# Ledger of designs, part 256: VH-VL binders against q9nrl2r1430to1533

Target 1, 104 residues: q9nrl2r1430to1533
Amino acid sequence: GGVHELSAFEQLVVELVRHDDSWPFLKLVSKIQVPDYYDIIKKPIALNIIREKVNKCEYKLASEFIDDIELMFSNCFEYNPRNTSEAKAGTRLQAFFHIQAQKL
Key: E = the ipSAE of ESMFold2; O = the ipSAE of OpenDDE; V2 = 0.75 times the mean of E and O plus 0.25 times the DockQ between their complexes.

## First folded at step 18 (VH-VL)

Design bb12 (framework fv_erenumab; at its last look DockQ between E and O 0.64; V2 from the best seeds 0.71)
Fold by OpenDDE, look of step 18:
Structure bb12 (fold): chain C 104 residues (1-104), chain A 121 residues (1-121), chain B 110 residues (1-110)
Amino acid sequence: as target 1 above (104 residues)
Amino acid sequence: QVQLVESGGGVVQPGRSLRLSCAASGFTFSNYAMHWVRQAPGKGLEWVAVISYKGSDKYSVDSVKGRFTISRDNSKNTLFLQMNSLRAEDTAVYYCARKPSYSRATYFDPWGQGTTVTVSS
Amino acid sequence: QSVLTQPPSVSAAPGQKVTISCSGSSSNIGNEFVSWYQQLPGTAPKLLIYENNKRPSGIPDRFSGSKSGTSTTLGITGLQTGDEADYYCATWDDSLDAYVFGGGTKLTVL
């Protein structure tokens, strides 16, 4: 991963965070708010964690960055039924991500 | 019919202990996180504690940490609140309440009728 | 004192419309679903609205909820004497990592 890729990752994370449908993904789900979440989701991740990884230059390949983003969405769809606001938001945000990821 | 029924309230002196119970019926108790919410006389509602469906995760508001313990017995469809080192400010009606499963939804339904705890010298 | 701010009281005559406001912040109402509860005198709270604007079964359409920004509003049309009660808003607060309630609003039917 070069400087150009790092900047691209940063920009994409910023765009994801600013998206109207980012609210389910901004940070890890609270164990207090959703006590059963971590019984189901074994690899929790959120945009703030991904942002930190980007800032620390932990992504050496674009595929690694994409994998974490996809994991985030996968977790959402695994836990939330299709008719939930979280799942619907995730669907829209993922579609947005897929369009933006083509620029990486 | 989904129902929650609290019991165990009473009048106690400061420093004493009390154990509240909440009997659940009409739904699969073991599938739901359960909460305690209290209301001081003439005051509003205050969230107190939550316990996960399996009982492995427990959390409470800071003002009761170290003194109150939430627990449950799924085999008996019963929720508990062990209250130790009670203080005057713990005086309230205590409600048990159910939270929806598998959701980030932030609401309680139903509520029990409440049980009254009075802490006074 | 309450994380969510409600007016202490509202009043109206039978048949009229009333609104009860609930103001929060970006760490609660701004990013979380809001619920509303009715507490009749001497009774337990009852869920009126969940997920900002949805009514549970048994709640008449006279009750409505709306959310905008960091605030939410409970609307009651066709006010009845039986609507005299305390009303509470509630939501999750990310910064406190806790469920939070408004201070409550006493509705008087004149």
Scores: ipSAE 0.762, ipTM 0.919, lowest interface PAE 0.6, mean pLDDT 95
Fold by ESMFold2, look of step 18:
Structure bb12 (fold): chain C 104 residues (1-104), chain A 121 residues (1-121), chain B 110 residues (1-110)
Amino acid sequence: as target 1 above (104 residues)
Amino acid sequence: QVQLVESGGGVVQPGRSLRLSCAASGFTFSNYAMHWVRQAPGKGLEWVAVISYKGSDKYSVDSVKGRFTISRDNSKNTLFLQMNSLRAEDTAVYYCARKPSYSRATYFDPWGQGTTVTVSS
Amino acid sequence: QSVLTQPPSVSAAPGQKVTISCSGSSSNIGNEFVSWYQQLPGTAPKLLIYENNKRPSGIPDRFSGSKSGTSTTLGITGLQTGDEADYYCATWDDSLDAYVFGGGTKLTVL
């Protein structure tokens, strides 16, 4: 709760979106582009959806916000082998997120 | 070693049907979504359709929706394109192609040699 | 017509360098990985560049790719007569919900 916490969620999401390794996470995977994705990933989430949830004040606790961000990374690692550009970007962005999340 | 080989092309009249096949070898066919891409004479490449690795999800470009059906038989390592209600604008070389199953993959490797479909009276 | 714009032709002498441009938009090249294909006369396309600038095994380093904004460029150095082919850029387009290809560029090696 409070205005400082809400602005911290927004600020963190903005920093994630601006990061060079955000490209796999900006929006949901297209079902046509990758038709097998949603057979494997049952709780899809992306930065644009998380940002909208912040804007609509849908996160009541910092833990809820963090859970969605971690789900985003977990989906990436579940779907993509470690040697892929997607997984490498996920590893680097997740490390960045953990540093920035200390502000929460 | 890794190969895709199309067959079933030919000359047909407008309104008729044709079924294309693509035989896969040298890789685990059932681990990949498969695609059809076509090239009209003297023209560029156009993506046509995709099918998921299990064959349960199928999508195609608007110009062929309702007329073309992509399918696969994983036990025979074969991809198919059933083409109904053929039109002159469907005249092309048809390629099958494999795409990696990464969440943001946007490239095709390998391609088959192509099979020619000519729709004319 | 093509949503990705390429020059229809380029030419250069053996040993020279050539670049082939490909222009798109924020709905495709601006937000998606680009690939390039070589199509030798009478043959199927072959993957040349993927993920903007990576080469698959067997593609020599005289082929290069780059991307800036909504444009991508294929570079070929040390031109050989065997490089005479059509070259296509390709990517995913979010607005069309489809894969899109450039119109192709015919390279003539004089």
Scores: ipSAE 0.697, ipTM 0.887, lowest interface PAE 1.2, mean pLDDT 92
ESMFold2 (binder alone), look of step 18: mean pLDDT 93; pTM 0.947

Design bb13 (framework fv_erenumab; at its last look DockQ between E and O 0.75; V2 from the best seeds 0.77)
Fold by OpenDDE, look of step 18:
Structure bb13 (fold): chain C 104 residues (1-104), chain A 121 residues (1-121), chain B 110 residues (1-110)
Amino acid sequence: as target 1 above (104 residues)
Amino acid sequence: QVQLVESGGGVVQPGRSLRLSCAASGFTFSSYAMHWVRQAPGKGLEWVAVISYKGSDKYSVDSVKGRFTISRDNSKNTLFLQMNSLRAEDTAVYYCARKPSYSRATYFDPWGQGTTVTVSS
Amino acid sequence: QSVLTQPPSVSAAPGQKVTISCSGSSSNIGQEFVSWYQQLPGTAPKLLIYENNKRPSGIPDRFSGSKSGTSTTLGITGLQTGDEADYYCATWDDSLDAYVFGGGTKLTVL
């Protein structure tokens, strides 16, 4: 993981956050808003956490960064039925991510 | 037919306790987070408390913390609100309400008919 | 003093259109789904609109919801006498970490 990779991760996170379908993923789910969430999702993650990890240079490989992003989507699809707005947003955002990730 | 029926309301003096119940029918009660919402006379709606589907996670608005406790018995399809140290400002109609699904959607459906709690000296 | 701001009252004649506004902030309406509730006199609230603009089954298409920025609007066309009620908007507030309601709007059918 060099300086160029770090910059690429930063840019990709920025693009994900700015995407219209990022709203389910911007921060961790509130325990009060969705009290059932953490009984189901054991490895919660969100874009703000991933951004922090990027800023702290915690990703040494692109695969590690990709794994966290994929985990974020996996969590969404595990918790939310396919017909929910969250799942639909996740599907679109993941597709966007997969296109952008080809540049890493 | 999905239905919620509250009971247990009444007139009590300040400092006393009251326990509300909400009987659920027509759906798998144990699969849904449940809420209490109250409405003071002539006033708007105020969210009070939430409990997870299993009952392991409970949260409430600050104004009732330490005094009110939400709980549930899934074997009896019943939601509870234990209200201790009641105050005049707790006077309201208390509604139980269902969070309709495992999602981040922020709406309630259905609502019970409500039970009236009056706290006065 | 409600987190969400609604006009205290609106009125119109039968057959007319009315709109009820609900104003919030970036920590609630700005990023969360909004719901609307109808409360007929002496009854419990009833879900009218969810996820900004969706109608539950049984709610006629005379009722509509829209959202823009940190505000949302309930529209009622073909006003009927039976529509006289209090209407509340609601959503989640990330800052307060709580569900929040508007102050309510009393709709009078003239």
Scores: ipSAE 0.835, ipTM 0.933, lowest interface PAE 0.5, mean pLDDT 96
Fold by ESMFold2, look of step 18:
Structure bb13 (fold): chain C 104 residues (1-104), chain A 121 residues (1-121), chain B 110 residues (1-110)
Amino acid sequence: as target 1 above (104 residues)
Amino acid sequence: QVQLVESGGGVVQPGRSLRLSCAASGFTFSSYAMHWVRQAPGKGLEWVAVISYKGSDKYSVDSVKGRFTISRDNSKNTLFLQMNSLRAEDTAVYYCARKPSYSRATYFDPWGQGTTVTVSS
Amino acid sequence: QSVLTQPPSVSAAPGQKVTISCSGSSSNIGQEFVSWYQQLPGTAPKLLIYENNKRPSGIPDRFSGSKSGTSTTLGITGLQTGDEADYYCATWDDSLDAYVFGGGTKLTVL
């Protein structure tokens, strides 16, 4: 969308990256660290990739940006049991995302 | 009750082969990536290899690539390390270890008791 | 020569406290969870601390872990002779795409 909307996406991504619970989401999961991850998660996404797509103006609609962010959380909950540190961080960061999105 | 038990170590000459086994019990073996970690006499721990829970993906450190092959048989709850072209520097206690399958897990629990491989003339 | 640097040895008397440091970099400790292992003489490593500061079941609370920046510390209070062991920190290293261990610290209780 417009330049103001793209600036809002940039601002929101920066706030997500800075959040203490961003640690599971900053970069793609290493195939060596977790060799079975990509057998289960077929549409991997992470904050560094979303940030790059914002920088390159690859989101044509606000809904596309929101969908990538929600896909990121959905992947976390699909792969990780809810009692794990990763899933708990995902829950908290997702709640933060929803609050920040209302402000913009 | 969760246990890992290694076997197959021994004394061999350089250039020979050994196959290590690790028998798992007390957990759903097929739900975990499995690892080998080794420890040379009087030295620290060195991560060697990992295999995915289905066995389809395998990775190892450069020093053993092309010589060691990790594998598994989920029907028998057994992890393997085929060690070819053994060198004196491969002399170590070899441990199998389990890592949680979470997307950012970085710790090993449990470890087996180890099996000793000695490569010398 | 380890990616993670630990002092080679530490010692203290029974009942005292000791800390064991582990220094890494932004590619490992600076962005990844750290774990600590106890290796009693002639035995396999045993998980002592995971996710920087958590204890698995059966590990007494006199063992503690902390992390700041690219460094982590294992604390042991109320030292007992049974605590004599080698202690290793470990984590994932993003640059090496590998699990890495510290060189180990020998704890002597005297």
Scores: ipSAE 0.726, ipTM 0.897, lowest interface PAE 1.1, mean pLDDT 92
ESMFold2 (binder alone), look of step 18: mean pLDDT 93; pTM 0.945

Design bb14 (framework fv_erenumab; at its last look DockQ between E and O 0.92; V2 from the best seeds 0.78)
Fold by ESMFold2, look of step 18:
Order: structure tokens, then C-alpha cells, then sequence
Structure bb14 (fold): chain C 104 residues (1-104), chain A 121 residues (1-121), chain B 110 residues (1-110)
């Protein structure tokens, strides 16, 4: 809800972007690079989009912010087998997120 | 044994058409995006086109846009490249290649042995 | 002109080591996985290295890959006459929205 909560969303997004395992999540997957991605993943999301939504104050509740972050990880695990570099990065970043999300 | 086998190459005059085929075996063809990559005589490799596993998304390099169409028939495990309005610079060995289904994977395995297209008068 | 720059040729004696460099930019090697391919004379390319430094099953550990910044290197030790081939680096380029290959490096084992 207020300015303090939005500042917390911004700080959490900055922490996620700076994490070593953020590389699969920084931008939306390219349709040309991975043309089947958007046939499988119906609600695409990435950290750059989440950060813009924070900057535009589009999250009214902490749950909405958390839902987008969890959607990002859920998409990763749905598309990528668990033994892939992307899924392993997602697992580590999600664990980091859960620790940081205690501050919301 | 995962295998890709191209066919349909030949010698053709400029302005004519050819249709290349790539027969896939040893894997679930309908679960993979497929690519064409070409190599002009004595030159390096050039990515040409990609098609999604359902065939609904197709993209190609600018030099062949409007002339080449990638397609697939998943019931026959076959990839195609329809090549219209052929030019001398399209002369190359054409390879089909499989891309892994990971989100940022940028490698090709396996490749077919290639089929040669020669465009000359 | 290749987006990725490789030396046109390298050579070394049997049993020796060679490295093949591949230079790109932040729009490709800097932020994307790199792969390497061997093309023996008259044959199709074969995957040697994926995800910068991983070897597929069946590729011996005398082939290695590394990446630093916007450059990548293929290392080959214990050179054999059968290693004479063209070697290509490849990656995705964000600015071109395309897969790109290096110009190739011809390895001669003398």
C-alpha cells in the first residue's frame, strides 16, 4: 500500500536484477530465438517489465507484485526442464526472492 | 539414433523454384523448433530460417524474406524449405538443424548432411 | 562480413595444443550462450561445445570452451590429424534478432 511499500518493491526488484542468477529473467524471451515459447507460455513476464510496473505504481497490493514474480518463476519451470541451466538459475533466484519477500 | 536427412537440391536457373525436404527420425519431431542453415561454396555458415514446433511461427533472414518459406508436416516428420525466385547468391549447401527446446538455447544438434542448391545459367 | 571475428587459420603439430578465438560484442557473446562446431572436409557441422563450456556426450575432454566478456575461445589439446577441419563459433545476436556464426577458422595439423 503506500510509498514505503512501493519503495520496498523497487528495492526487491533491484536485488533480483543484480543477483548472479537473474540472466534468464532480465527481458522477455525473443520470439525469433525461441519461436515455440509463446505457444506454451501464455502469460509472459520478465524483470524489466515488473520493474516498469513498479516505477509506474501499477501494483496496488504486495500480493500483486509477488504474483508477477512467482509467475515469472512458474513460466521458467513450465518451459524449461529442471536439469537445465535456466531452471537451476530459477530455483536459486526464487529461493533468494522468498527470503527477500519477508520484507513486504 | 537422432538423424536429419535433406533432399531436393539441384541445379536450377535464376528465377526458378526448388523445394527442399528434411526427413527427421529418432526423436519426437513435433516437440522441436527446426532451422535451415546454408553455406555458400568456400564460405561460412549463414542462418536462414526457423519454424516453431506447431509450424505457426516462422522467421527468416532478411535476404530471403518474401522468397523462401519454411514449413513442416509433423505427421510425416518432415521439414520443408520452399525457395522461389532463386538467385545466384542462393547457391549453397542447405542444412536442416534441430534447436533444443530451452528458452535461451542458441545451439544446433543434430545437423543433416546437407543438400546442394546451385543457381546458374 | 561476420559479426563474430575468428582468425582465418591456425596450425600446430600432432599432440600439441591450439586455441581458436572468437570475438563479438555485448549484443551477442557478451550476453548469450556460445556454441562451437567442427566441420570436417566435405561434411556437415558437428556440435563440440554448447553453453560456453559444456561438451555433449561423445565429445572428448581435450575439446574445451571458455568465455570472457565479449570473447570466447575453443581449446583443443592432443591434436590428431583427424582434427583438421573448419571451426565455427555461434551465438544469438539481440540487435540483429538472428543467429550468427563466426567466419570460421581452418585448423591444419602438420
Amino acid sequence: as target 1 above (104 residues)
Amino acid sequence: QVQLVESGGGVVQPGRSLRLSCAASGFTFSSYAMHWVRQAPGKGLEWVAVISYKGSEKYSVDSVKGRFTISRDNSKNTLFLQMNSLRAEDTAVYYCARKPSYSRATYFDPWGQGTTVTVSS
Amino acid sequence: QSVLTQPPSVSAAPGQKVTISCSGSSSNIGNEFVSWYQQLPGTAPKLLIYENNKRPSGIPDRFSGSKSGTSTTLGITGLQTGDEADYYCATWDDSLDAYVFGGGTKLTVL
Scores: ipSAE 0.616, ipTM 0.849, lowest interface PAE 1.1, mean pLDDT 91
Fold by OpenDDE, look of step 18:
Structure bb14 (fold): chain C 104 residues (1-104), chain A 121 residues (1-121), chain B 110 residues (1-110)
Amino acid sequence: as target 1 above (104 residues)
Amino acid sequence: QVQLVESGGGVVQPGRSLRLSCAASGFTFSSYAMHWVRQAPGKGLEWVAVISYKGSEKYSVDSVKGRFTISRDNSKNTLFLQMNSLRAEDTAVYYCARKPSYSRATYFDPWGQGTTVTVSS
Amino acid sequence: QSVLTQPPSVSAAPGQKVTISCSGSSSNIGNEFVSWYQQLPGTAPKLLIYENNKRPSGIPDRFSGSKSGTSTTLGITGLQTGDEADYYCATWDDSLDAYVFGGGTKLTVL
């Protein structure tokens, strides 16, 4: 993981956050808002956490960064039925991510 | 038909206790987080408490913490609210309400008809 | 005093259109889905609008919801006498970590 990769990760996170479909993923789900969530999702993650990891240079490989992003989407699809706004937003955002990730 | 029916309301003096019940039918009760919402006479709606589908997670508004306890019995499709150390400001109609199980859902449907709790000297 | 601000009352004649506003902040309406509830006199609240602008089954298309920025609006067209009720907006507040309601609006049909 060089300086160029770190910059690429930062830029990609910025693009994800700015995307219209990022709203389910910006921060961790509240335990009060969704008290069922953490009984189902064992590895919770969100874009703010991923951004922090990027800033701390915790990703040594692009694959590690990609794995966390994919985990974020996987969690969304595991908890939310396909017909929900959350799942639909996740589908669109993931497609966007896959296109952008080709540049890594 | 999805239905919620509250019971257990009444008139009590300050400092006393009361236990509310909410009987659910027409849906898989154990799959939903359940809530209590109250409405003081002539006032608006106030969220009170939530419990997870399994009952392992419970949360409530600060004004009732330490006094109110939400619980459920999934085998009986029943939601409860144990109210201790009741105060005059707890006087309200208490509604049980169901919340959908997606990560950013922020609405309640349906609501019970409500049960009235009156705390007065 | 409520986290979400609504006008205390609105009124109109039958057949007219009315709008009820609900103002919040970035920590609630700005970031979360909004719902609206109708409470007829002496009854429990009933879900009217969810996810800003969606109607549950059974709710006529005379009722509509819209959201912009940190505010939301309930619209009622073809006002009927049976629409006389209290209306509440609601959402989640991630700053308070709680569900929040507006103060309610009393709709009078003249």
Scores: ipSAE 0.849, ipTM 0.941, lowest interface PAE 0.5, mean pLDDT 96
ESMFold2 (binder alone), look of step 18: mean pLDDT 93; pTM 0.948

Design bb15 (framework fv_erenumab; at its last look DockQ between E and O 0.72; V2 from the best seeds 0.72)
Fold by OpenDDE, look of step 18:
Structure bb15 (fold): chain C 104 residues (1-104), chain A 121 residues (1-121), chain B 110 residues (1-110)
Amino acid sequence: as target 1 above (104 residues)
Amino acid sequence: QVQLVESGGGVVQPGRSLRLSCAASGFTFSSYAMHWVRQAPGKGLEWVAVISYKGSDKYSVDSVKGRFTISRDNSKNTLFLQMNSLRAEDTAVYYCARKPSYSRSTYFDPWGQGTTVTVSS
Amino acid sequence: QSVLTQPPSVSAAPGQKVTISCSGSSSNIGNEFVSWYQQLPGTAPKLLIYENNKRPSGIPDRFSGSKSGTSTTLGITGLQTGDEADYYCATWDDSLDAYVFGGGTKLTVL
């Protein structure tokens, strides 16, 4: 994990956050809004958490960073049916991520 | 037919307690988060509390914390609101409402007919 | 005083179109689905619109919802006398970590 990789992670997170389909992923799901979420999702994660990990240099390998992003999407698809707006947004954002991740 | 029916409202003095009930029918009650929403006379709607489908997670608006407790009995398809230390500002029609499951969609459907709580000296 | 701002009242004649606005912020309407409720005099609220623009079964297509930015609008065409009611917008506010309602709009049919 060099300086260049860290910068790449930061930039990618910024791009993900700015994406129109990032709204389901910006922060952790509220327990009040969706009381049953954490009965299903055991490893919750969101872009703000990933951003914090990047800022703290917690990712030593690109694979670790990618794993967290993929976990975020996996959680979305596990909880949300395919026809939901969240799942559709997740599908589009993940596709975008996969394209950008090729640059890592 | 999906239906919610509130009961337990009445007139009480400040500091007293009241327990509201909401009887659910026409759907799998244990699969849905349930809410209480109230409306003061001539005023708008105010969210009060939510309880998860299992009943393990409960949350309420700050103005009622420590005084109101939401609960449910899934075996009886009934939602409850225990109201302690009642205040004049708690005077309202209290509605129980169903929240869709497995979604971040923010809507309530259906609503009960409401039960009136009046707190006055 | 309400987190979501609605006009206190609107009015129109039968057959006309009316719109009711609901203004919020990025922490609510900007990032969350909006719902609308109709409350006829002396009755409980009834779901009118959910997820910004969807109608539950039984709601006529005279009722419509739209969302743009941090605001939402309820449209009612072909106004009928039976539409005289209070209308409320609602959504989730992630800064307050609570469900929020507009102040309500009284619709009078002239």
Scores: ipSAE 0.775, ipTM 0.921, lowest interface PAE 0.6, mean pLDDT 95
Fold by ESMFold2, look of step 18:
Structure bb15 (fold): chain C 104 residues (1-104), chain A 121 residues (1-121), chain B 110 residues (1-110)
Amino acid sequence: as target 1 above (104 residues)
Amino acid sequence: QVQLVESGGGVVQPGRSLRLSCAASGFTFSSYAMHWVRQAPGKGLEWVAVISYKGSDKYSVDSVKGRFTISRDNSKNTLFLQMNSLRAEDTAVYYCARKPSYSRSTYFDPWGQGTTVTVSS
Amino acid sequence: QSVLTQPPSVSAAPGQKVTISCSGSSSNIGNEFVSWYQQLPGTAPKLLIYENNKRPSGIPDRFSGSKSGTSTTLGITGLQTGDEADYYCATWDDSLDAYVFGGGTKLTVL
């Protein structure tokens, strides 16, 4: 949407990227590193892609931006068992996101 | 116990082929991506290839691409490495290894005992 | 030469502590988990450390791992003659799109 919403989206993505638990989400999972990932995850997304979509003004509504961020976490929890470092990082970063998203 | 056992190594001349096998037991083989790692005499470890748990996605290091083909038969709990157009630099102990099911996990456990491939005139 | 740099050798007396360093870059150690392997003479590699600092079941706590920036370190305390082996760090390299191993460090117990 408007210029204020895009600035808020950019600020929120910056906060997510700088968070210590962002490491599983910075870029798409490599299909060579994890060759079975894309058999399970059909709508892959990552912070670098979301940030590029913000840069290109591709989000018209705050809900569209929030949906991409929530999809990112949903993919993490779908692929990774609860006891993995990735799932634990996802839980902590998602909690942080929910606090920050109240600013939208 | 989880176990991996390689076979099919030997001495061959350059330009010839070998097929390595890795028999898996003690775990659900079809639930894991599988790897080949090699070690030339007196040298370090080099990753060679990976195959997805379904066998549909296969990747290898550039130095063997087009010559080596990783494959698997999940009904027989067996991993393979078809090695064509062998060169002297392919001389190594070849290990199969399992990678745990994590997005970013970058470790191998367990390893097989290895099978030796010697390529010489 | 590997993108992960290890000293070729290290030595210490029985009972002492050693550290083995492994240096990389932002495309590997800086953003990826590190693992460490012990290779005793004539044997397959054995996992010692995964995810920078975790030990698999059966690995004694005198083996430890740490990571800082683009470097990682394997620590071995209470050194025993049976620890003489080659030690390898390993990680994923995002720019090469490949798994990479350090060149190895030969540990000598004197």
Scores: ipSAE 0.658, ipTM 0.872, lowest interface PAE 1.1, mean pLDDT 91
ESMFold2 (binder alone), look of step 18: mean pLDDT 93; pTM 0.944

